# VHH binders against Profilin-1 (pfn-1): the designs that were tried, part 9

Target 1, 132 residues: Profilin-1 (pfn-1), of Caenorhabditis elegans (q9xw16)
Amino acid sequence: MSGWNAYIDTMTAAAPSIKRCAIVGAADGSVWARTEADNVFKASEEELKTFVALFNDVTQVPAKGADIEGVHYVVPRTEESLIFGKKENTGFFAVKTKSAVLIAVYEGPNEVAAQVRKAVESMQTYLNNAGY
Short names: E, the ipSAE of ESMFold2; O, the ipSAE of OpenDDE; V2, 0.75 times the mean of E and O plus 0.25 times the DockQ between their complexes.

## First folded at step 3 (VHH)

Design c29 (from p5 with S109Y; framework vhh_7pa5_2; at its last look DockQ between E and O 0.45; V2 from the best seeds 0.00; counts 0 for: pae E 7.9 > 2, SAP .794 > .668)
Fold by ESMFold2, look of step 5:
Order: structure tokens, then C-alpha cells, then sequence
Structure c29 (fold): chain B 132 residues (1-132), chain A 126 residues (1-126)
């Protein structure tokens, strides 16, 4: 596939614990690709615009938390190009590339979270090396 | 299955106009940003223009600003590119794609194939 959908398939294959994921434009949160069918990633354009703007200053995110798919997550800490959040038995990892933000939503314990983080960061590195 | 079908290309003289269309199916069209990308003979893909899922945000390559207008009709699942004041350097095969640009292939994805259409040829010459 030459479309962005191939990246969704690659991430979900690399980390089967990902329940939903998306690739969105870093500037405006517009959806470039997402999980579809029975696992539709359901964030609105307005919500995604707000979400990607968090990367403008990640140091302020832990005080506010983050919203995705209508769910409010606690953000314990951030890194320059990484935001992750927790809510009960669910969580997300989001990473920024030069042009996009990759978002993965998962369920499960801490060992699942490490697998999800590895998958999104591997794709972040690949896209950055390719100029995206 | 995602399907994109480009049309509306042709041969025009310099200064002429064309309107390209891209018919989309197999996904929730209104949720996706869409782009036009072109390939000139012997060159790699060049990004032309992008429009957000809602249509509220557009962007253009410097080489086409003021001459090309991207638009979409989400009720008809169709993306458009109005091309005015055409120049010989606009000669290319034009494709539509989801996302803010045409992504690189995923190596080592050896079974990769492009399910997108053949594109639509635009030729600008006297």
C-alpha cells in the first residue's frame, strides 16, 4: 500500500494490544489514517486539533491532562515528542514526527504499555528518517 | 477496500484550465485529509495541495499558489483540483491520496502494491 493506511496496519501488527490508532496532521489534527470497521478511532476534528496543539509545549500537559475520543486521561509526565496518558485500565501513547502525530490507544497492564510505546516510537523514527 | 479514481485530465495550451476529480470509496471520506500529488516524466512524486477532512483548511505548494484551488464535496465523496493559468511545467500524472502528503513505501514490505488508480494525465503544450 502507498497510502497512510499501511502504517496503521504495520503498527497494529507490531503491537496487537493497540485497540485503536490514528495518524493525524501535526499542524491541524486532520486525520490522515485511522483504524476503521469494528475498531473505529472516533475522535472529532475539533478534539484532535486541541490534542495536537499540546505538543507546542509538552511541559504544561501533566497539569491539564489530555482528552481523546471523549475520554480524559491523566498525563503523568511527557518527553519532547511524546505524550502518554492513563485512565483506569486504558491508556494512549502519542508521538510527534516532523509532519504528523501518531496516536495509539490500548487496554491492559504496564507490560502492554511498553509494547505499545515501542511500536509507536519505531514508526516515529522511520517517518522522521524518511522526512515526515 | 479503499478506492480512489482520478479523472479530468487532458491536453491544454499554456494559460488554459482543467478541473480534476477524485472519486473516493471504501472509507469515511469526510474524516480524512486529502492531497493531490503529481509525477512529471522521469521525476519522483511532488506534493501539490492538501485539504482537511472538513474542508476548512487548505495548503498549496509554492509552485501552484494562486493558480490551483483544492476543494471537496463530502456529500459526493469527491475531491477536486481546479487548475488555472496552466504552464508547461505543470505537465504530469496527477494522483489523489489520503493524508497530508504521499507517504513513502514501508520497507521491507515486499508485497507492496499501489491500490490507488492510474492517475490522470495533464499535458500543457502548444
Amino acid sequence: as target 1 above (132 residues)
Amino acid sequence: QVQLVESGGGMVQPGGSLRLSCAASGFTFSSYAMSWVRRAPGKGPEWVSTISGSGGSTSYADSVKGRFTISRDNAKNTLYLQMNSLKPEDTALYYCATGGSYPPPIPPYEDWFDPWGQGTQVTVSS
Scores: ipSAE 0.013, ipTM 0.384, lowest interface PAE 7.9, mean pLDDT 82
Fold by ESMFold2-Fast, scan of step 3:
Structure c29 (fold): chain B 132 residues (1-132), chain A 126 residues (1-126)
Amino acid sequence: as target 1 above (132 residues)
Amino acid sequence: QVQLVESGGGMVQPGGSLRLSCAASGFTFSSYAMSWVRRAPGKGPEWVSTISGSGGSTSYADSVKGRFTISRDNAKNTLYLQMNSLKPEDTALYYCATGGSYPPPIPPYEDWFDPWGQGTQVTVSS
């Protein structure tokens, strides 16, 4: 694969509790890289296009939640470039950079969630500093 | 086993045309955005064009807009780049890759072309 796949590998190595992960285009939700095989991230292009559009006005998201891989997540709150959600013992963190959206789905308690959030936000900072 | 194999390069005179192909295997091709990236002699990588997984959206570098057309055939797991009105400045080794742009380096990688295949050479000269 491409060099974007190395970003997936870096994030999953930093936070092993990430079950599935993807990097998608901010403009259209097209998949640039994702986890594969037993951990395949299988959101459709149509679902991802809808999802990345949520970043156009994150303040509306808590009222309606968010759908990833056909699963509806409760979104308790958002930050300017961060959407996160919970569904029982599963959750996600999604962050927007200039060109991309990073999505990480995890399983586990709040301690696990904190590690995943740190990994995703560190990568967001790296990409933003590189102009992406 | 993930594999991308580029072909279709060659030598042409300025104003000529070439069509590049990229044969993909080992992954769900239709699920991935695909790009063409080139490296000219003595220069770093330059992103050329991207197409979404469905083929519904395309984008181009300013240097190639109006001259190049990216397309894909998901039934054949093949990506194409139709290059018209070629210029000497288009001389480069061309690679296909997944993704919507050329990624920045991340340690330990300093250059993404080392992990990639041979590419296909395009030479535009008289």
Scores: ipSAE 0.407, ipTM 0.717, lowest interface PAE 2.5, mean pLDDT 87
Fold by OpenDDE, second read of step 4:
Order: C-alpha cells, then sequence, then structure tokens
Structure c29 (fold): chain B 132 residues (1-132), chain A 126 residues (1-126)
C-alpha cells in the first residue's frame, strides 16, 4: 500500500517483539497503516479516536490506563509525547509526532520493552525531522 | 495485491464541476483512511483531502475547502472527490492513496505511489 507501510516494516524489523503496529492520525485516530496478515492491528476507529485524544493531557492517563484493541493496559507513567502501557507479559508504546501517533503492541518479558521503545522513538524522531 | 484506479477527470471551464472516483482492491478498504493527492505540472505532490475509514472524519487543504467534498462507499470499495467551483490552479493529475497525510515525508516522493494508479487528469481552462 502506501509508503507508510514501510515505516511499519521498519519498526517491526527493529523490534521483533512487536506483534502488531499501526500509524494513525493524531487528530482523529484514522488508520494510515497497520500490520496485516497474521498480525493485524485490530483497534477500531472509535477506540483509536479515544486513544489519540489521551495525548491532549497525558498527565491524566496513568490514573485511568489506556485501551488498545479491546485490551486495558496499566500506564505506569507518561511523557509529553509518549504513552506506554503494560499488561502481564504484554504492553504497548505509543508515540506522538506532529501529525501521527505510532502504536506498537509487544509481547515478551520486561527486557524486550527497551527495544520496542527504541524502535518507536527512533521512528518518532525520524518523522518529526521530516515535518510529520 | 493493492490496486487503486482513479477516474472521472476531464477538461472543464472555470467554475465547472467534476466528480472523481477511485476504485480500490487488494486490501480491507474500510480499515484505512484514504486521501486525494494532486500533482500540478512542475510542482510536487499536494495533499487535497482525507477521509477516515468509516467516513466519520474528513479534512481538506485550505486551497480546496468549501469547494471539494471527499466521500467513500465502503460497500463498493470506492473513494470519491466532488469538485465544485473549479479553478485553473486546480489543474493537476489527481491520485488516490491510503493514509492521511501527504505529501510523503521523504523523497523520492514518487516511490510512495507504488502500487498506486496512474491518476486521473483534471484540466481547468477557459
Amino acid sequence: as target 1 above (132 residues)
Amino acid sequence: QVQLVESGGGMVQPGGSLRLSCAASGFTFSSYAMSWVRRAPGKGPEWVSTISGSGGSTSYADSVKGRFTISRDNAKNTLYLQMNSLKPEDTALYYCATGGSYPPPIPPYEDWFDPWGQGTQVTVSS
């Protein structure tokens, strides 16, 4: 599909623990690209709309957690453009750029989280530098 | 395989109207935002409009707001662009694409159009 799929591939290649990944519009949660086939990112548009709105005030997110793909995650803390959650042996990292939100859902022990974070933050930096 | 086929272009006088269509196949159409992008001669790609997968959200470039309307029929896997009050500066090759933000973030920009269609030519001239 579009060139945005290349960024999905880049992130998933950089962090093998990523099971599902999506790039969505920061304003409306619309899906620009996502993992497909056996690893389809399945969050609904309505859910994503709610999710991206969390970035309007990230300080409140730890108190209520975040939902992705019908799964509720505990959010230990947030940063201005970063929301990450955990649930048992799974988690997610979501980073916000100027125009997009990158979401990566991963599975594995805590040790893999660092690699996942690095992958999405690297992409965040790349896209920010490109004006997106 | 992903396939996008644009149609509906043509030549019209200023103030005229056209309705573009984009037939999509090879992916879950309703799951993705779709956009119209245009390329005028000698210029880079210009984002025109985006519509969310469900059609619940739309956005437009300032240059086309109030004149163009993006819509979609997910049952037909078709994207539309109603173009009213056309101006000479609207003359361009129009493409449909998956995603919500264009032009592409990095060059070469042409690579982002694979495997997109060949576009449909819109010419507005007296």
Scores: ipSAE 0.251, ipTM 0.646, lowest interface PAE 1.7, mean pLDDT 89
ESMFold2 (binder alone), look of step 5: mean pLDDT 78; pTM 0.788
OpenDDE, look of step 5: ipSAE 0.030; ipTM 0.363

Design c3 (from p5 with A33G; framework vhh_7pa5_2)
Fold by ESMFold2-Fast, scan of step 3:
Structure c3 (fold): chain B 132 residues (1-132), chain A 126 residues (1-126)
Amino acid sequence: as target 1 above (132 residues)
Amino acid sequence: QVQLVESGGGMVQPGGSLRLSCAASGFTFSSYGMSWVRRAPGKGPEWVSTISGSGGSTSYADSVKGRFTISRDNAKNTLYLQMNSLKPEDTALYYCATGGSYPPPIPPSEDWFDPWGQGTQVTVSS
């Protein structure tokens, strides 16, 4: 697996606390790349289609939360192109670019979360600047 | 082990048609969006078309819209590209890959430019 998988590798190298990660199409949630094998990102096509549609109006997400890999997360707040949530010691950061949504699921305390957020936001900036 | 094996290329005259196939193995094919990418001699890779995992969404480069059709058969783990009204400018080695539009380069790694398969050559000439 080449191509977009190199971006998964870049994010997980930058934030080793990322347990599972995916890059999906912003329009339909189709998987472009994801972690595999023991770290397989398990979201269904239907769940991902629903998830990326949340970016159409992020202001409604905190009232409902978000579902990733069959897990319901509390979303405390959102930013224009950022949805993040927590459930116990697990959390996620999802950012939207022009053409993609990057989703990173991690485990650990708040200092780990900050590193994961930095990794996905750095990649978001890079892809937006490249026209994606 | 992930493998992609392209086939169906050949030599045709302008206005001709070809159907390319990509046989996939070693991963859950139906879970991945798939793309066709081509490389003309002396050029970098050019994204051609993408199809979602279910086949419900497709997109095309402006240069091929209306002439090419991407499709997939998830039961056979096979991706297709039907190429009609071929032009000399379509001459290239064609590769299949996972994902959407071909990713932008991240220095210094160029691993995504290396094909998973051998590619299949399409030559359009008079």
Scores: ipSAE 0.089, ipTM 0.491, lowest interface PAE 5.5, mean pLDDT 83

Design c30 (from p5 with W112Y; framework vhh_7pa5_2)
Fold by ESMFold2-Fast, scan of step 3:
Structure c30 (fold): chain B 132 residues (1-132), chain A 126 residues (1-126)
Amino acid sequence: as target 1 above (132 residues)
Amino acid sequence: QVQLVESGGGMVQPGGSLRLSCAASGFTFSSYAMSWVRRAPGKGPEWVSTISGSGGSTSYADSVKGRFTISRDNAKNTLYLQMNSLKPEDTALYYCATGGSYPPPIPPSEDYFDPWGQGTQVTVSS
């Protein structure tokens, strides 16, 4: 078992509304861990490389949106090291750490989104403090 | 059921070469970055090298640059490490792992699962 999959399990346990998620390298978008089987996170390596490059200048993202798993999301705004998007009842939160990008795709209303955001940001804080 | 089985270690003289293999099963191998990590007796894990899922990007620890080459054969679900110009300091148990680095323990849990299998032993001595 991948040691990074334990982090996927922690985020999913904290926010059960996460349908799919992944931890990818910040430099190249390579997959370190992801949900599998019926919940497989199936973005291509090329799509993820494009996605993590958005963190080079998050201020440009609301103008063009973001693509995850072939789905185009509207990004209403960004924060430093945080990109989030919405497409009807589906949404995502992505946060950058020193070495990684955490991506969580969820389904549900705004109250669900708040729980997902909290889980992802808590993990971001921990990994940054650990030097990752 | 994810399984990673390392092989190819052995005893060599300084300056010698070895090729390590990691046979992967139970997951979509080609979708994951893979790393080699080593652990000398009584020491913590040291990251050695990483290769992206496609094989399109590689990275190496400064201590092994120019001497080691990481590669993969996605059709065979196998990761490789070609080790040249081996030094006594390369003596360690070598493990393969998914991802770009060994993660820290999950806080506040002291029950963090250690994903290391048996590894493959590399001993470099005169």
Scores: ipSAE 0.381, ipTM 0.716, lowest interface PAE 2.4, mean pLDDT 85
Fold by OpenDDE, second read of step 4:
Structure c30 (fold): chain B 132 residues (1-132), chain A 126 residues (1-126)
Amino acid sequence: as target 1 above (132 residues)
Amino acid sequence: QVQLVESGGGMVQPGGSLRLSCAASGFTFSSYAMSWVRRAPGKGPEWVSTISGSGGSTSYADSVKGRFTISRDNAKNTLYLQMNSLKPEDTALYYCATGGSYPPPIPPSEDYFDPWGQGTQVTVSS
C-alpha cells in the first residue's frame, strides 16, 4: 500500500542476490516497506529499533556485530552511513539516509556483494537528494 | 480501500501560519508511519516531514525544521502539519502519504503522489 514498495522493487531488480529488503525509519526502526511473500523480511520491531540505533555510533559496531532477522552477522568495518555484515555465504548492507535506513540481505559469494552495495547506495543517494 | 484527504491549505502572508490535516481511512492508521510531501511549481516532489505510527518519532526536512510540526491523532485517523513562520518558498501543493511518500522509483520520470489524495494548496505571498 506504500509507494516505498517501488524502491524495494528497484533495489531487488538492481541486485538479484538480494533475498530480503526493507526500508525503515532511522529514528525508530518502523517499517516503511519490505519484501514480502516468499522473501518476507522478518526482523521484529524491537530488533529494528536496536539495529537502526547502531548508526548512532558506527565505530562500535565491528566489535559487537549486528543482528538482523535473528541472525548474527560479523561486521568487518563500518562507514559513517554504512553498515555491512557477513555470515558464510550471506550478508547484508545497511545504509542510512536522512530519515531512513535501507537494509538488504543477500546470499551469494563475495563477488555479488559489490552489486548489492551499489544498489542500496544508489537508492541512498536518490533518497538523500529527495530530502529523505 | 485506502483513502487520504488533505485539507487546511490556503493563502497567507509571509510569517503566517497554517495547519494542515489529513484524514485517513481504509487501513490501520496507527500501524504506519505517515509523511507530508509537497510539490512546488516547476519542481519535483520534496519530502517535508515524517511521523512514526505511534507518534513517538518525528523527522523534518532541513528547510522546515523549527517551523513545521508534524503530529497525529490515531483515535481520529488524522495526520497534522502545523506550519509556522511560513515563507514564499513554502508555496506548494501538500500531500500526505503512508510511510515517507509515494515518490517515483529510480530514475524519476514523473511526479508520483498518493492517488487517493488530492492534496491541499498552500500559497505564501505578500
Scores: ipSAE 0.028, ipTM 0.412, lowest interface PAE 3.2, mean pLDDT 87

Design c31 (from p5 with P115Y; framework vhh_7pa5_2)
Fold by ESMFold2-Fast, scan of step 3:
Structure c31 (fold): chain B 132 residues (1-132), chain A 126 residues (1-126)
Amino acid sequence: as target 1 above (132 residues)
Amino acid sequence: QVQLVESGGGMVQPGGSLRLSCAASGFTFSSYAMSWVRRAPGKGPEWVSTISGSGGSTSYADSVKGRFTISRDNAKNTLYLQMNSLKPEDTALYYCATGGSYPPPIPPSEDWFDYWGQGTQVTVSS
């Protein structure tokens, strides 16, 4: 395996409660890397293009929520480069870097969510510092 | 498992042309951005070009703009790089990779060559 898939492996190793994740282009939502096979991240190109565009104005997101993998999530609030949502026992964290958006879908209680957020934000910091 | 197999390299004189191919398997090819990355002797890896999953967006390094064209055939799971007006400076081992531009090394420190396929050698000389 090559390239950006190593970053998927790094994030899932850091937070094993991540069920599915992806790294996509910030400009167009094109998939750079994602979990596959039994853990395949199923978002379509159209859905991802719509999703990454939410980062153009995150203040609008809590009123409408966000769709990932055909699932509608309630987004309680946003931060400038962070969108997160919850639907029952499933949730996600999505962070924007200069060139990419990292999306991690997890299952579990709030303690699990904190670990997933830490892993995604750590990778965001690393990529921003590397110029991505 | 993701597998990428590069081909189409060879020896060519300055001003010549080559077309590289990358056969992909083990993932939903049409959903992934794809890149060409090269390593010249004694140099670090250099990103060459990227194409979006649908093929609707392309980008190129300044050193190859106007000379190289990236394209893909999603029905065949194949990525291409058409290289025209080749220069001695284009001599390198060429790799295809999933994703955008050359990814930075992951912590603690890793050479991306550990994650890339075999590559295909392009030599431009007279």
Scores: ipSAE 0.026, ipTM 0.470, lowest interface PAE 5.5, mean pLDDT 84

Design c32 (from p5 with E110S D111G; framework vhh_7pa5_2)
Fold by ESMFold2-Fast, scan of step 3:
Structure c32 (fold): chain B 132 residues (1-132), chain A 126 residues (1-126)
Amino acid sequence: as target 1 above (132 residues)
Amino acid sequence: QVQLVESGGGMVQPGGSLRLSCAASGFTFSSYAMSWVRRAPGKGPEWVSTISGSGGSTSYADSVKGRFTISRDNAKNTLYLQMNSLKPEDTALYYCATGGSYPPPIPPSSGWFDPWGQGTQVTVSS
């Protein structure tokens, strides 16, 4: 039994407004854990490889936007190791740790976005402290 | 429910070979990176090797490079580890896991559980 699915469960419990999320390898975008069934995170391995490469220089991302699950998001700005975007009522937060990238897709208003960001950043801190 | 079942371990002499298998069920196996992790007596977990979902990329711990080969058969939902030139230092319980490396432990406040299966024992001795 994999322990990484437990981290998906922890994030979704902390922010129930997360519709889909994944933990992927920072080097190649390979999926370590993701939401499944009716909430399956459907990004391809190739799309995720492209996405995690955005963290090599986050300052370039606002000019290009970001693609997740075949959806193009407007990225208004970035922070070090944080990319977030919006498209209509949908948004995402993605954070990079030493070894992983956490991606959470949500739907809802700005107060929901704040809860999702907190959950993702809390997990980022935990994984960095654990050496990931 | 995700289930991973390891097999193929045993006792061998130094220089011998073993092939480990991990049978996966309950998830879309081909979409997940898979790893082998081992725990030697009295030691913490050590990451051994990872393979991407497609099988297009592999990585290995320095201690096993050139001796071990990770592979997968997505049609059979099975992960493999071919171990050659085995050394006494390779003696450990071997686990498979989803993801790129050994998963960190869940905080105690999040609940009590064992995230890995029973593993398969590899013993290398003269």
Scores: ipSAE 0.290, ipTM 0.649, lowest interface PAE 3.3, mean pLDDT 84

Design c33 (from p5 with G99S; framework vhh_7pa5_2)
Fold by ESMFold2-Fast, scan of step 3:
Structure c33 (fold): chain B 132 residues (1-132), chain A 126 residues (1-126)
Amino acid sequence: as target 1 above (132 residues)
Amino acid sequence: QVQLVESGGGMVQPGGSLRLSCAASGFTFSSYAMSWVRRAPGKGPEWVSTISGSGGSTSYADSVKGRFTISRDNAKNTLYLQMNSLKPEDTALYYCATSGSYPPPIPPSEDWFDPWGQGTQVTVSS
């Protein structure tokens, strides 16, 4: 059987501006796979548990923002299964599938953000179609 | 890089008990959920149990609830499965895995790594 790290590799190959990313369980925020070594995704289990719970009611998120890796991001708006945020020259996209949440942290201007969003949403579609 | 070594299987009578172990290396063990998965002769793989990285959350397949207990020792990088009241239907190769769900989907990339170990055989027979 395969490991989930191959999905991380696929996303970072599709959007090289992704600095760190992870695939976590939608129910509890447990890490299935993450970038490691020099690009390690540094979120605590408690932070991830709190973060994935935001998908239970995404309409509340813009008022409070979101915390990832101890960094507070402004969330300008949300969609049903998408939370994204910005802080200076960094940002993130997080999408929920049936059983997972994909989180990608990037650095760069709006053109970079569009590429990262496309990669994350493409993976979301693939995983949903695979039953995850 | 990821290495998983299962042990503790064996032959036991119905109603007996076994404790499986999985020794993990090559990754930050405490940061990942761990699962036990089994494959019985003539059947596809079946997810058995999952434990969160901290050990604070556990889940079980309906077929094993009340009989099996998953646990972990993060200081020793070891995952355990305590199996009580074993039934012939529990006969299978048991694997540990470092992923949140099972079966793992086929990734879209050709560069993939199998986090599964070699497995440990459990046989329940009279």
Scores: ipSAE 0.006, ipTM 0.176, lowest interface PAE 10.4, mean pLDDT 80

Design c4 (from p5 with A33T; framework vhh_7pa5_2)
Fold by ESMFold2-Fast, scan of step 3:
Structure c4 (fold): chain B 132 residues (1-132), chain A 126 residues (1-126)
Amino acid sequence: as target 1 above (132 residues)
Amino acid sequence: QVQLVESGGGMVQPGGSLRLSCAASGFTFSSYTMSWVRRAPGKGPEWVSTISGSGGSTSYADSVKGRFTISRDNAKNTLYLQMNSLKPEDTALYYCATGGSYPPPIPPSEDWFDPWGQGTQVTVSS
């Protein structure tokens, strides 16, 4: 294995509660890496392009919610480079770096959500420090 | 398991041409942005070119613009790099990778992870 998929493996090892995740280009939502096989992150190119554009003005997101893998999530609030959402027992965290957007979908209570958030924010910090 | 196998390198004289191939398996190739990256002797990796999953957009390093063309055949899960007007400065191991630019290195550790495969060697000399 090589390329950006190594970073997917790093994130899922750090937070096993991540069910599916992807790393996509910040400018266009193009897929750089994602979970595959039984854990395939299945979002269309058009959906991802729409999703990454939400980071252009995160203040509008709570009014609209966000769509990931054809599922509509309620977004209770946003932070400067973080969008997160909930739908029953599932949720996601998405963070923007200089060049990429990391998206992680998880299942479980708030305790596991905190672990997932920590994993994506740690990767965000690493990529930003590396110039990405 | 993502697997990428490069081929098509060789030895050519300045001004020559080569076509590199990258055979992909273990992932939905048509959904991924793909890149070519090279590593010259004694240097770190240098990004060469990127192509979107659909093939609808491409980008190139300034050093190769007008000489190299990136393309893909999603039905065959294969990425290509057509290299024309080759220069001695193009001498390097060439790698294909997923992503929009060469990926940053894994944080330094005692067991530094090399994300690159075997690559394919391009040598441009008289």
Scores: ipSAE 0.266, ipTM 0.656, lowest interface PAE 3.5, mean pLDDT 84

Design c5 (from p5 with A33Y; framework vhh_7pa5_2)
Fold by ESMFold2-Fast, scan of step 3:
Structure c5 (fold): chain B 132 residues (1-132), chain A 126 residues (1-126)
Amino acid sequence: as target 1 above (132 residues)
Amino acid sequence: QVQLVESGGGMVQPGGSLRLSCAASGFTFSSYYMSWVRRAPGKGPEWVSTISGSGGSTSYADSVKGRFTISRDNAKNTLYLQMNSLKPEDTALYYCATGGSYPPPIPPSEDWFDPWGQGTQVTVSS
């Protein structure tokens, strides 16, 4: 099958408002899986390496914001192993597991954001329980 | 539509060799780490080997080091596993997967979903 892309498909099925998402290595930002074709997640290798490094100290992120796919997001606050941001009608949720970082970019109002967050956190819990 | 199709398995005697192939489509193959994972009857999945997108880095499970070689041909979107000095303990279904280690077998939210597919069967008989 599709390996890690199967987990991308699971998240997007659970929250259809996810426009693009990826699973990347927590240590280096290497892509394990991402949405492709018409929904390709377009972050560069350099940007992903910078992004995953934000999890080394999430308390500094609200002062600086975060860049994903060349878009600068305002990060209002962070939680343990969770960074999220918003820019107008778009936003993202990113969560860190032991070995991975899950990033989901969505579009829509706050009600949509709650569903996306639930999908990403559910997958985070599953992967942590599986040792990832 | 990420697709991974394994082939090259078969039945061999101990000490024999096989070369597995994984044909990838639907994604930018060269951007992904790729892995081989195996599942023996009655056992959970065991990670076998990983290769970086460029092919510059490889890693192997202790059980296969020195016997198996992972490689890739990015121009053909194909991943390979050369298996030498095969042992009865290598008998398993072999799967390829994206990522630096094997994924869990089933996602939590989909009962009918199987990310492993059929794989390719390797049987080493004495």
Scores: ipSAE 0.013, ipTM 0.370, lowest interface PAE 7.8, mean pLDDT 82

Design c6 (from p5 with S30R; framework vhh_7pa5_2)
Fold by ESMFold2-Fast, scan of step 3:
Structure c6 (fold): chain B 132 residues (1-132), chain A 126 residues (1-126)
Amino acid sequence: as target 1 above (132 residues)
Amino acid sequence: QVQLVESGGGMVQPGGSLRLSCAASGFTFRSYAMSWVRRAPGKGPEWVSTISGSGGSTSYADSVKGRFTISRDNAKNTLYLQMNSLKPEDTALYYCATGGSYPPPIPPSEDWFDPWGQGTQVTVSS
């Protein structure tokens, strides 16, 4: 039977600037699917548990930033179900659904950020509509 | 590429026990939550149990609580399901999958079908 990796493939096809991404459990940060091999999303279970807990109060995040894959990102602002960050030529978008958190790390100038955000938010909508 | 190979199924009488195994390769097994899912003849898939990557948390479907135990050996890249007090209603093809809960929603592309393992048949009958 098909697994959660189909959603990873859909997001990366929709936004080629996504370099690494993952779908993790909202309650504990456990990995459900992620990019592997040359594009492995390499955040630890402990880091992801800490990261998904940021969605409990996103208003605190801009003051501290966020860590993904051992990289510290500046988070300029947040929305209720969205955290995004920047570091030089890289960035991420993370969105929360009912049961999951989608994280996409991208590379490129600010011009590509909108495409990445759209891909992640489209998947968020799809999963919420599917009861996740 | 992700490979999952299930084994350990067979025929048992009601009240019997079986231990299923799932051999994983092609990904960093210890980093993934893993689940057991079953499909009985003529029915849709039913989620059975999930275990976190570290093994620190587990969850079970109401129909199997107290009878089944999920476990993993990350050094051997293997997932297990110990099934005790088996009932005729447990008769199904059993699959392992990555993920914290199941079933995953239908993929965005309904033309794509990628079975993650051959499954292992469990038959409980007198």
Scores: ipSAE 0.218, ipTM 0.589, lowest interface PAE 3.7, mean pLDDT 84

Design c7 (from p5 with S30D; framework vhh_7pa5_2)
Fold by ESMFold2-Fast, scan of step 3:
Structure c7 (fold): chain B 132 residues (1-132), chain A 126 residues (1-126)
Amino acid sequence: as target 1 above (132 residues)
Amino acid sequence: QVQLVESGGGMVQPGGSLRLSCAASGFTFDSYAMSWVRRAPGKGPEWVSTISGSGGSTSYADSVKGRFTISRDNAKNTLYLQMNSLKPEDTALYYCATGGSYPPPIPPSEDWFDPWGQGTQVTVSS
């Protein structure tokens, strides 16, 4: 078993509405863990490198949006360590910790989005407290 | 599903060399960053080295820079660690792991989940 994959399992258990997710390195976007098989998170290494670089200046993101798995998302606003977006019936939440970026893609209405955000932010807090 | 099997350890004298291997199965190996982590007797785990999925980026702990080289063969789902100029302080059980520079602690809800295999023992002594 993989150590970081346990965190993927924990997040998806906490928010079953998460369709695909990944934990990637904050410095380079390298995949540490991701959902697989029928729910494989398909972002390329180059796309993830570009995506994690957005956290270097989140104030620029709402003007341009963000790309994940080849899908362009509208980003209505950002917080210091949070980027989220929506594209029709799909959306994502991405949070940065000291060492990692957690990305969760979901499908569904605003009630589903709230549950996903809570799960991702809870994991962010846990990892930051653990020194990650 | 994920299996990681380390091999290649042994006993060497200071200044010697060893090559460790990690055979991976049960996941898309070339999409994951891979790391080597070691645990000396009575000590906590110490991150040694990480390589990106493509092999395009590598990083090393200060204690091994210039002596160790991490590499991977994605066609064979195998991770390697070439260890040169070995020192007594390199004596440890060596593990491979998916992900970044240091395996995370197991969350309390996942206590049954073991992120590491049995490892491979490296002993450097005269």
Scores: ipSAE 0.318, ipTM 0.668, lowest interface PAE 2.8, mean pLDDT 84

